VHH binders against Peroxide stress-activated histidine kinase mak1 (mak1). Designs and how they scored, part 14

Target 1, 123 residues: Peroxide stress-activated histidine kinase mak1 (mak1), of Schizosaccharomyces pombe (q9p7q7r1507to1629)
Amino acid sequence: SVLLAEDNIINIKVISRYLERIGVKFKVTMDGLQCVEEWKREKPNFYSLILMDLQMPVMDGYQACNEIRKYELENDYPKVPIVALSANALPHVVLSCKDSGFDSYLAKPITLQHLSLIISGIL
Below, E stands for the ipSAE of ESMFold2; O stands for the ipSAE of ESMFold2 at other seeds; V2 stands for 0.75 times the mean of E and O plus 0.25 times the DockQ between their complexes.

## First folded at step 10 (VHH; framework vhh_7z1x_3)

Design q1 (from y4 with P106Y; at its last look DockQ between E and O 0.02; V2 from the best seeds 0.00; counts 0 for: pae O 20.5 > 2, placed apart)
Fold by ESMFold2 at other seeds, look of step 10:
Structure q1 (fold): chain B 123 residues (1-123), chain A 122 residues (1-122)
Amino acid sequence: as target 1 above (123 residues)
Amino acid sequence: QVQLVETGGGLVQPGGSLRLSCTASGFTFSEYAMNWVRQAPGKGLEWLSGISGSGGSTEYADSVKGRFTISRDNAKNTLYLQMNSLQPDDTAVYFCAKDWSDTYEYGDFDYWGQGTQVTVSS
C-alpha cells in the first residue's frame, strides 16, 4: 500500500487518479501529523511507499519525515521509502529533503509517467 | 543567485554512452569542488564522482570507476560527466552538486542542480 500525505484537494484528486491507473492500493492523509500517526498505526512493512508533500498544515513534510526516521531508529524498524512532493526543484529544496531523510523527490506538477517510474522502482 | 543546470540526459541503449553537462552561475566556479550524484527511482542518493576546484584531483565511486569520467572547464563554468558502457541499473536522475570548499567531501554539498533524467532501456 501507498500512503499519500497531501493537503491540497486538487493535488489529492490528481495523484489519486494516477495511483488508481497504476493499480496500487493507497490511503490519503491531509497533514504531516496524520501521516506519521497513520504510518505508526500499521505494522512496519504495511506501507511500501510514502508520498509526502513538503508544505502541509499542522506538521510539514520535513517534520513528518524527521519524525518517521527518528521512530525507525529508536525502534530498529526498517526504513520506509519516502518520496517528497515538491513545488519546485531548486537546490535548497533538494538539500533540505536529503537532510530530513527523504529518499527521493517529485517536482510538481507530477506526471503519471514519472510517478509510475518511481513506484515501479520500489515495487 | 547560485544556479546549477544539468543537460545531456535522455534515453540510451544498454552499452551506450552519454555526456552530461552542468553549467554553473552565481559563484566563482573554480573555487569549489564539484560532484555528480544520482538517484534511481525510489532509492537513496548515490555519490558518483568528485573533482577539485582546479580539476587536479578526481575520485570515483567503485560502481562507476572505469566507465565514467568527471571533468571541468573553469573558463566555461561547466562540469562534465562522460558515461560509457551504460547499463539499465544506471537509470536515474543525475545531479551536479557544489561542494562548500575547493576539496570534495561526500554528502556535504551546499547547492544542487535540478537534475537530468538518464534512462537506459531497449
Scores: ipSAE 0.000, ipTM 0.079, lowest interface PAE 20.5, mean pLDDT 80
Fold by ESMFold2, look of step 10:
Structure q1 (fold): chain B 123 residues (1-123), chain A 122 residues (1-122)
Amino acid sequence: as target 1 above (123 residues)
Amino acid sequence: QVQLVETGGGLVQPGGSLRLSCTASGFTFSEYAMNWVRQAPGKGLEWLSGISGSGGSTEYADSVKGRFTISRDNAKNTLYLQMNSLQPDDTAVYFCAKDWSDTYEYGDFDYWGQGTQVTVSS
C-alpha cells in the first residue's frame, strides 16, 4: 500500500490516477503531520512506499521524513522507502532530501513513467 | 526527433487575452495527448490543461477553468491555448508538453517545448 502526502488538489488527482493505473492501493493525507500519524497508526511494513511532497502546511515534508526516521530508530522498525515530491531537482534541494532521510525524489510535474519506475524498483 | 515550439506570448494588460500556439513535429501528433504547463517566477511547474489525441476530451486546473481554453488542430499539428481574463498572477513561461499516450488523464509528459513568455502588467 502507498501513502501519499500532498496538499495540492491537482497533484492529488493526477497522482491518484497514476496509482490506480499502476494497480496499487493507496491512501491520501494532506500535510506532514497527517502523514506521520497515519504511518504510525498502521503496523510496520503496511505502507511499502511513502510519496511525500516537500512543501505542506502544518508539517513540511522534510520535518515529516525526519520524524518517521527518528521513530523507526527509536522503535527498531524497518526503514520505509520515502520518495520526495519536489518542484525541481536543483542540487540544494536534492542534498536537503538526502540529509532528511529521503530515499529518492520525483520532480514535478510527476509522470506515470517515472512513478512506475520508482514503484517497480521498490515494490 | 520530437520538437515542440510555442509562440504567441507577449505583454498584455490585466483583463486582456492571448492565444498561444504550439507547433509539433517528429511524431504522429494525433496519437498523443497534449498539455499546457506554466512556470511563474520563483515557482515550480503548474499543469494547466490537457487535451486527448482526438481533441474530444479536455481537462483544466481549477486556477484557469472558465478562463483558458485548450484546443488542437491535428491537420496542422498545432496545439492552442486561448487565455482570457489574464491577471498579473498569470505571468509565466508557458510550455506545451507531449503525453506518452493518447489520453491526458495519465499526465505523463515525455517532451517539452522551450516555452513562450507571457507577461501581464499594467
Scores: ipSAE 0.000, ipTM 0.156, lowest interface PAE 14.4, mean pLDDT 81
ESMFold2 (binder alone), look of step 10: mean pLDDT 84; pTM 0.852

Design q2 (from y4 with D102P T103E; at its last look DockQ between E and O 0.24; V2 from the best seeds 0.00; counts 0 for: pae O 16.1 > 2)
Fold by ESMFold2 at other seeds, look of step 10:
Structure q2 (fold): chain B 123 residues (1-123), chain A 122 residues (1-122)
Amino acid sequence: as target 1 above (123 residues)
Amino acid sequence: QVQLVETGGGLVQPGGSLRLSCTASGFTFSEYAMNWVRQAPGKGLEWLSGISGSGGSTEYADSVKGRFTISRDNAKNTLYLQMNSLQPDDTAVYFCAKDWSPEYEPGDFDYWGQGTQVTVSS
């Protein structure tokens, strides 16, 4: 199952349509805090991928990723794949994603081809 | 063979206006939602606006809401983007794109055309 953290309704529609087309089950959360709490609520292997927008209200994607990585370290849990959804791929954004513990990134707007490639490489 | 051709780009001063056109062929235009997307130099793609097949429903990214207007003429297979209050950060290549809905054919569907350059500079 895929966990999507995205606060933009238009992006949620687009990404959800792509995930349905790919044939994966998913759940949507609308900020970083909801994402972290939903991930914690389920068993460690329930979500096989997190798609996480970098800019969200309440808790941004950098903070949410860091919280998940801290929780995994403190509980000796396996590392869940976390892919950043970014408005751009400028070098400083890529470095910040790497420093926060993201595994990869996708530039917006997300294409079906790129999303499919990421998912096929993980699942 | 889906084909999308963007026109109407150019050089414009800050605060100016420009209207882009996208002529579509190779599919039944009126049955598909259409989108405008842009790519600024050295940056990723940015979705700007979408319009339903009938033209009755529109959506806008916050970055362009209130300044840009999407429309379509299904009799002419043409999509439009009216851009007002242009600023230097609107400088980009602008693309139209056919909706990525489940009904499209992979490999026969282009994400966008060749694009049209919009440059906003004084």
Scores: ipSAE 0.000, ipTM 0.118, lowest interface PAE 16.1, mean pLDDT 79
Fold by ESMFold2, look of step 10:
Structure q2 (fold): chain B 123 residues (1-123), chain A 122 residues (1-122)
Amino acid sequence: as target 1 above (123 residues)
Amino acid sequence: QVQLVETGGGLVQPGGSLRLSCTASGFTFSEYAMNWVRQAPGKGLEWLSGISGSGGSTEYADSVKGRFTISRDNAKNTLYLQMNSLQPDDTAVYFCAKDWSPEYEPGDFDYWGQGTQVTVSS
């Protein structure tokens, strides 16, 4: 199952339709805190991938990713793949994603082909 | 395959006007609703407006209602967005988007173009 963290309703609709066409099950959360709490609520490996927007209210994507990585270390959990959804691929954004523990990134606007390639690399 | 190419962007002063065009190919244009969407620097996508395949029904986001006008010319496979009373907050990349289905539903789309930059600055 895929966990999507995105606060923009249009992006949610677009990405959700892509996920449906790819044929994966998913759940949507609307900020970083909801994402972390939902991921913790389920058993390890229930979510095989997290798609995480970098800029969200309450808790941004950098903070959420860091919280998940800390929780995995504290509980000796396997590392869940986390892919950043970013407005751009500027060098400082890419570096910040690496520092926060993201596995990869997708620049917006997201295409079906790019999302499919990322998911196929995880599955 | 499906192609959407936006043109008509540029630099304008606050209060100015600009007309965007989107040329479509690779599908039967008149059968699908079309949309305009924008992405401001460092921000997410914002749906602006949609128009039915025939052009008989239009819808607008509150943020642009009264300032922007969507239209289409099915003979030329072209979608338009007339933008009036532009403000610095309208600075964004503007995308033309094809609806997912033949029936009109705002924000329910699957393809968009590469975008055209609109910059509103004094």
Scores: ipSAE 0.000, ipTM 0.185, lowest interface PAE 14.8, mean pLDDT 80
ESMFold2 (binder alone), look of step 10: mean pLDDT 84; pTM 0.845

Design q3 (from y4 with D110Q Y111H; at its last look DockQ between E and O 0.25; V2 from the best seeds 0.00; counts 0 for: pae O 16.1 > 2)
Fold by ESMFold2 at other seeds, look of step 10:
Structure q3 (fold): chain B 123 residues (1-123), chain A 122 residues (1-122)
Amino acid sequence: as target 1 above (123 residues)
Amino acid sequence: QVQLVETGGGLVQPGGSLRLSCTASGFTFSEYAMNWVRQAPGKGLEWLSGISGSGGSTEYADSVKGRFTISRDNAKNTLYLQMNSLQPDDTAVYFCAKDWSDTYEPGDFQHWGQGTQVTVSS
């Protein structure tokens, strides 16, 4: 199951349509805090992928990723794949994502092809 | 180029009605689902309603069910939102938005108009 953290309703609809076409189950949360709480609520391997926007209210994507990685380390949990959704792929953004514990990133605009590749594990 | 132009906003008293229009150009309007979203002052975007390309299927957020009606006229490339029983909490900028296609290489879903201001003043 895929966990989507995105606060923009139009982006939620787009990404949801892509996920439906790919044929995966998913749940949507609208900020980083909700994402962290929803991920903690389920069993450690319930979500196989987190798609996390970097810019969100309450708790941004960098903070949310850091909280998840900290929780995994403290509880000896396996690392869930976390992919950043980024407005750009400038070097400082890429480095910040790696430093925060993201496994990869997708630059907006997100396409069905790129999302399919991430889910398949090709990227 | 995709262009969406919202009109029909204005000042209205509580309990009043407005009809918003969105004129579309630069794409085959009837092939795409369309949406209405709004942004109240100091808040994020709120999805309100969507309608299929043919107009045969509609969906509404719980906050507007029974008060708002989405419709479209594909011959005029125009999307509508009839808003009834307006309250001060409905004060916002209203945007129409084009849905993504289901093809491998979809257009930019982020494309929407400049918005139209709706103000409900007691």
Scores: ipSAE 0.000, ipTM 0.137, lowest interface PAE 16.1, mean pLDDT 80
Fold by ESMFold2, look of step 10:
Structure q3 (fold): chain B 123 residues (1-123), chain A 122 residues (1-122)
Amino acid sequence: as target 1 above (123 residues)
Amino acid sequence: QVQLVETGGGLVQPGGSLRLSCTASGFTFSEYAMNWVRQAPGKGLEWLSGISGSGGSTEYADSVKGRFTISRDNAKNTLYLQMNSLQPDDTAVYFCAKDWSDTYEPGDFQHWGQGTQVTVSS
């Protein structure tokens, strides 16, 4: 299953339609804290991919990714693939994503083709 | 810079009609699907309707099917929502929004207008 962390309802609708067309099961959370808690709630590897928006209320995507990576290290869990959803691909954003533990990133606007390629490389 | 400006809201009695307009700038309007979304007092956002970049395909939420009609005029960079048979439950701030689904161009995250208030009451 895919876990989507996105606080914008229109982006949720768009990405959800893409995931439906790709044929994967998914769940939506609306901030970084909800994302971390939902991921912890399930068994390791229940979610095979997390799509994580970088800018969210309560806990942003950088913080959420860092919390997940810390939890994995502390509990000797396998590393879940986490893909950042980013407004741009400027060098400092790319470096910050790598330093926070993201596996990859997608620059917005996200297309079905790009999302399909990322998912096919992971799932 | 993407800019969306909604107009046409106001006070209307139950059973009445309004036509909302959304003027777009800062992107190639005809290349993007567009949407109407609303937010009722104290509630979350509700997607209402979408229209393809060409205007050839439309979709509606069940809550508004048969009462609302989305349209666009690509020559005027304007999106419309014709709202008929309005009821108190339609009271909300209405926003137009640029859709990601038809886009191949980079954009920013400013995909909303300021909104226009629609109030349906006696």
Scores: ipSAE 0.000, ipTM 0.130, lowest interface PAE 15.6, mean pLDDT 79
ESMFold2 (binder alone), look of step 10: mean pLDDT 86; pTM 0.862

Design q4 (from y4 with E105L; at its last look DockQ between E and O 0.76; V2 from the best seeds 0.00; counts 0 for: pae E 15.4 > 2)
Fold by ESMFold2 at other seeds, look of step 10:
Structure q4 (fold): chain B 123 residues (1-123), chain A 122 residues (1-122)
Amino acid sequence: as target 1 above (123 residues)
Amino acid sequence: QVQLVETGGGLVQPGGSLRLSCTASGFTFSEYAMNWVRQAPGKGLEWLSGISGSGGSTEYADSVKGRFTISRDNAKNTLYLQMNSLQPDDTAVYFCAKDWSDTYLPGDFDYWGQGTQVTVSS
């Protein structure tokens, strides 16, 4: 299952439609805190991938990623693949994602083709 | 390759009008619904309007009904948005978006343009 963290209603619909076309199961959360709580609620390895928007209310994507990685280390859990959804691919954004523990990123606007390739490489 | 190029943005005074164009290539334009979406500074995306592949069906967000008109010219592979009675809150980057099918659905896009800036101020 894929866990999507995205607060924009249009982006949720777009990405959800893409995931349906790809044929994967997914759940949507609307901020970083909800994402971390939902990920913790399920057993280890229940989610095979987290798609995490960088800008969200309450807890942003960088903070959420840090929380997940800290929890994994503290509990000796395997690292879940986390892919950042970013507004651009500027070098400082890429570096910030790496420093926060993201495995990869997708620049917005996200296409079905790019999302399909990322998912095929992970799942 | 699919390309969508928006033009026609610019600076306009409140109450003014502006017409946006989107030129499409790399696919059979008439077979797909098209949409206009905007993003105001620091805000999320807002779907504005959609039009069927034939142009026979249109839909509008409540925020723009009566002020904006979507249309298309399938012979010229061009989508249009006529914007009347513009207000400062209409300031945004406006994107053209391609649907997967000949009917539109908000958020059901596979390709986007780069956007054109519209600024409404006095």
Scores: ipSAE 0.000, ipTM 0.228, lowest interface PAE 14.1, mean pLDDT 83
Fold by ESMFold2, look of step 10:
Structure q4 (fold): chain B 123 residues (1-123), chain A 122 residues (1-122)
Amino acid sequence: as target 1 above (123 residues)
Amino acid sequence: QVQLVETGGGLVQPGGSLRLSCTASGFTFSEYAMNWVRQAPGKGLEWLSGISGSGGSTEYADSVKGRFTISRDNAKNTLYLQMNSLQPDDTAVYFCAKDWSDTYLPGDFDYWGQGTQVTVSS
């Protein structure tokens, strides 16, 4: 199952339609805190991929990723794949994603082809 | 492969006008609805307008209704957005987006372009 963290309703609709076309199960959360809490609520490996927007209210994507990685380390959990949804691919954004523990990123606007490729490589 | 290329962006003064174009390839253009969306720096994606595959039906977000006009030329595989009465808060990257069907709904897109910058500044 895929966990989507995104606060923009248009992006949610677009990505949800892509995930439906790909044929995967998913759940939507609307901020970083909701994302972390939902991921913790389920058993390890229930979510096989997290798609995480970098800019969200309450807790941003960098903070949420850090919280997940900290929780995994403290509980000896396997590392869940986390892919950042980024407004741009500037070098400093890519480095910040790597430093925060993201596995990869997708630049907005998100394409079905790139999302399909990432999901095919994980799921 | 589906490809959408936006052109016509630039710098314009408040109250000015600009016309955006989007050239499409890799699909039968007339069979799909098309849309314009924009993203201001550090903000989320905002749907602006949509047009049916034939061009017979159009819709606009309230924020641009009366100022922006969507149109298409199916013989040239080109989508247009005429933007009038531009204000500083219209500053954004503008994208054209392909719907998966011949109808349009906000957020029901499967492909979009790389975008063109529009800057409205005194």
Scores: ipSAE 0.000, ipTM 0.177, lowest interface PAE 15.4, mean pLDDT 81
ESMFold2 (binder alone), look of step 10: mean pLDDT 84; pTM 0.850

Design q5 (from y4 with G50Y; at its last look DockQ between E and O 0.29; V2 from the best seeds 0.00; counts 0 for: pae O 17.1 > 2)
Fold by ESMFold2, look of step 10:
Structure q5 (fold): chain B 123 residues (1-123), chain A 122 residues (1-122)
Amino acid sequence: as target 1 above (123 residues)
Amino acid sequence: QVQLVETGGGLVQPGGSLRLSCTASGFTFSEYAMNWVRQAPGKGLEWLSYISGSGGSTEYADSVKGRFTISRDNAKNTLYLQMNSLQPDDTAVYFCAKDWSDTYEPGDFDYWGQGTQVTVSS
């Protein structure tokens, strides 16, 4: 199952339709805190991928990723793949994602082909 | 291959009107829903409108409802966005988007254009 953290209704609509086309199960959360709480609520490995927008209210994607990685380390959990959804692919954004513990990134606007490639690389 | 080409952008005065076109090729246009999306400077993507493949169903974001009209001409493989009562906040790059992922046709189904720039300024 895929966990999507995105607060923008357009991105939610677009990405949800892509995930349906790919044929994967998914759940949507609207901010980083909801994402962290939902991920913690389920058993380890229930979510095989987190798609996480970098800019969200309450808790941004960088903070949410850090919280997940901290929780995994503290509880000896396997690392869940976390892919950042970024407004751009500028080098400083890519580096910040790696420093926060993201495994990869997708630049907006999201395309089906790029999302399919990321999912294929994980599954 | 799937291609979407946006045209019709430009400079317009506040209160003015502009019509955007999106010419589609490489897929059976009438079988797919189409959308308009925009990105203003320094802002995230904003979904604007949806139209079903037949043209029988439309939806609009609250920010443009009553001012913008989506339409399509399936005989010409063309999607339209009529924009009325334009204001500076409507300044953005406008993209048309196909939301289907799998067809019989091979190749990239990526969103093709860089969009079309609409600038509303006096």
Scores: ipSAE 0.000, ipTM 0.180, lowest interface PAE 14.4, mean pLDDT 79
Fold by ESMFold2 at other seeds, look of step 10:
Structure q5 (fold): chain B 123 residues (1-123), chain A 122 residues (1-122)
Amino acid sequence: as target 1 above (123 residues)
Amino acid sequence: QVQLVETGGGLVQPGGSLRLSCTASGFTFSEYAMNWVRQAPGKGLEWLSYISGSGGSTEYADSVKGRFTISRDNAKNTLYLQMNSLQPDDTAVYFCAKDWSDTYEPGDFDYWGQGTQVTVSS
């Protein structure tokens, strides 16, 4: 299952449609706190991938990723793949993603081609 | 080949108005819903508004409801966004987007336009 954290309705619609086309199960959360809580609620390995928008209300994607990585270390959990959804691929954004514990990133606008490649490489 | 071209951006004073246009080609425009989306510097895409293919149904994000009006002219293959009461926070690149329920075949270049810059400053 894929966990999507995204607060923008158009991005949710686009990404959800792509995930359905690829044929993967997924769940949507609307902010970083919801994402972290949903991921914690399930057993390790239940979600095989997290797609995490960087800018969200309540808790942003950098904070959420950091919280997940801390929780994994504290509980000796396997590292879940976390892919950042970024408005751009500027060097400072890429560096911030790496420092927060993201495994990779997808620059917006997200395409079916790029999403398919990421998922096929992970799953 | 699907093509979307946004125009009408520019510099406007706070409280001012601006009308964006999006000219569509390469598909039957009237059969598809259309959207306006914006991206402020360093932020993600923000959905603003939706209009059905016929123009009979519209929706707006809370952030723009009451200030922005989406419309279309199917005879001219053109989508519009009338933006009133503009504030500095409305500064962004604005994109028109084809309904995503039909976007998976054309690819990313055909789904979104190249965008038009709107800057709200004194």
Scores: ipSAE 0.000, ipTM 0.129, lowest interface PAE 17.1, mean pLDDT 80
ESMFold2 (binder alone), look of step 10: mean pLDDT 84; pTM 0.841

Design q6 (from y4 with D108N; at its last look DockQ between E and O 0.85; V2 from the best seeds 0.00; counts 0 for: pae E 7.9 > 2)
Fold by ESMFold2, look of step 10:
Structure q6 (fold): chain B 123 residues (1-123), chain A 122 residues (1-122)
Amino acid sequence: as target 1 above (123 residues)
Amino acid sequence: QVQLVETGGGLVQPGGSLRLSCTASGFTFSEYAMNWVRQAPGKGLEWLSGISGSGGSTEYADSVKGRFTISRDNAKNTLYLQMNSLQPDDTAVYFCAKDWSDTYEPGNFDYWGQGTQVTVSS
């Protein structure tokens, strides 16, 4: 099951249609805090992938990723794959994603082809 | 094989006008609805306008209604966006997007262009 953290309505609809086309189960959360709490609510390994927007209200994607990674270490959980959704792929954004514990990134707008490749490599 | 190429972006003064073009190849252009979408710096995607495959039906987001005009030339496989009365808030990368069907639906896109930058500043 895929966990999507995204606050933009158009991007949610685009990614949701892509995930439906790929044939994976998913759940949507609309900020980083909701994402962290939803991931914690389920059993370890329930979500096989998190797609996490970097810019969200309440808690941004960098903070959310850090919280998940910290929780995994503190509880001896396996590392869930987390892919950043970024407005751009500038070097400082890529470095910040690496430092925060993201496994990869996708630049917006997200395409079916790129999302399919990421999912094939994870799932 | 499907390819969408936007052109016509650039720097323009507030109150100015700009016309974007999107040339399509690799599919039967007239069978599919087309859309314009933009992404402002640090912001999410915003659907702007859609046009049916035939060009007989159009729709606009409230933010651009009255200022922007979508059109298409199916003989040239080209989609257009005429943008008038541009303001700094219109600064964004503008994308054309192919719909899955002959009717437009925000978010129902299967292919995107590479985008063209529009900057509105004095």
Scores: ipSAE 0.013, ipTM 0.446, lowest interface PAE 7.9, mean pLDDT 85
Fold by ESMFold2 at other seeds, look of step 10:
Structure q6 (fold): chain B 123 residues (1-123), chain A 122 residues (1-122)
Amino acid sequence: as target 1 above (123 residues)
Amino acid sequence: QVQLVETGGGLVQPGGSLRLSCTASGFTFSEYAMNWVRQAPGKGLEWLSGISGSGGSTEYADSVKGRFTISRDNAKNTLYLQMNSLQPDDTAVYFCAKDWSDTYEPGNFDYWGQGTQVTVSS
């Protein structure tokens, strides 16, 4: 199952449609706090991938990723793949994603082809 | 392979006009709704307008209603966006997007163009 954290209604629809076409189950959350809480609510391997927007209200994607990685370390959990969704691919954004514990990133607008490649490489 | 190519972007003065084009290939253009979407610097995607496959039905976001006009030429496989009364807030990358079906819906896109930059500045 895939967990999507995204606050933009258009991106939510686009990515949800792509995930349906790829044939994976998913759930949507609309900020980083909801994402972290939903991930904690389920069993450790319930979500096999998190797609996480970097810019979200309440808790941004960097903070949410940090919280998940901290929780995994403290509880001896396996590392869930987390892919950042970014408005751009500038070098400092890519470095910040690595520092926060993201496994990879996708630049917006997200395409079906790019999402399919990421999922096939992780799932 | 589906391809969407936007052209017609550029630098324009406030109050000016610009027409964007999107040339489509790799699918039967008239069978699918088309959309215009933009992304301003540092902001999320904003849906602007949609048009049905036949061109008989159109819709606009409130932010552009009355200023922008969507149209299509199915004989030329081309989607258009006429933009009038442009303001600095209209500065963005503009994308055309193919709908999954004949009816447009914000976010129901399967293919995107590369985008064309529109800059509105004095």
Scores: ipSAE 0.083, ipTM 0.534, lowest interface PAE 6.5, mean pLDDT 86
ESMFold2 (binder alone), look of step 10: mean pLDDT 84; pTM 0.841

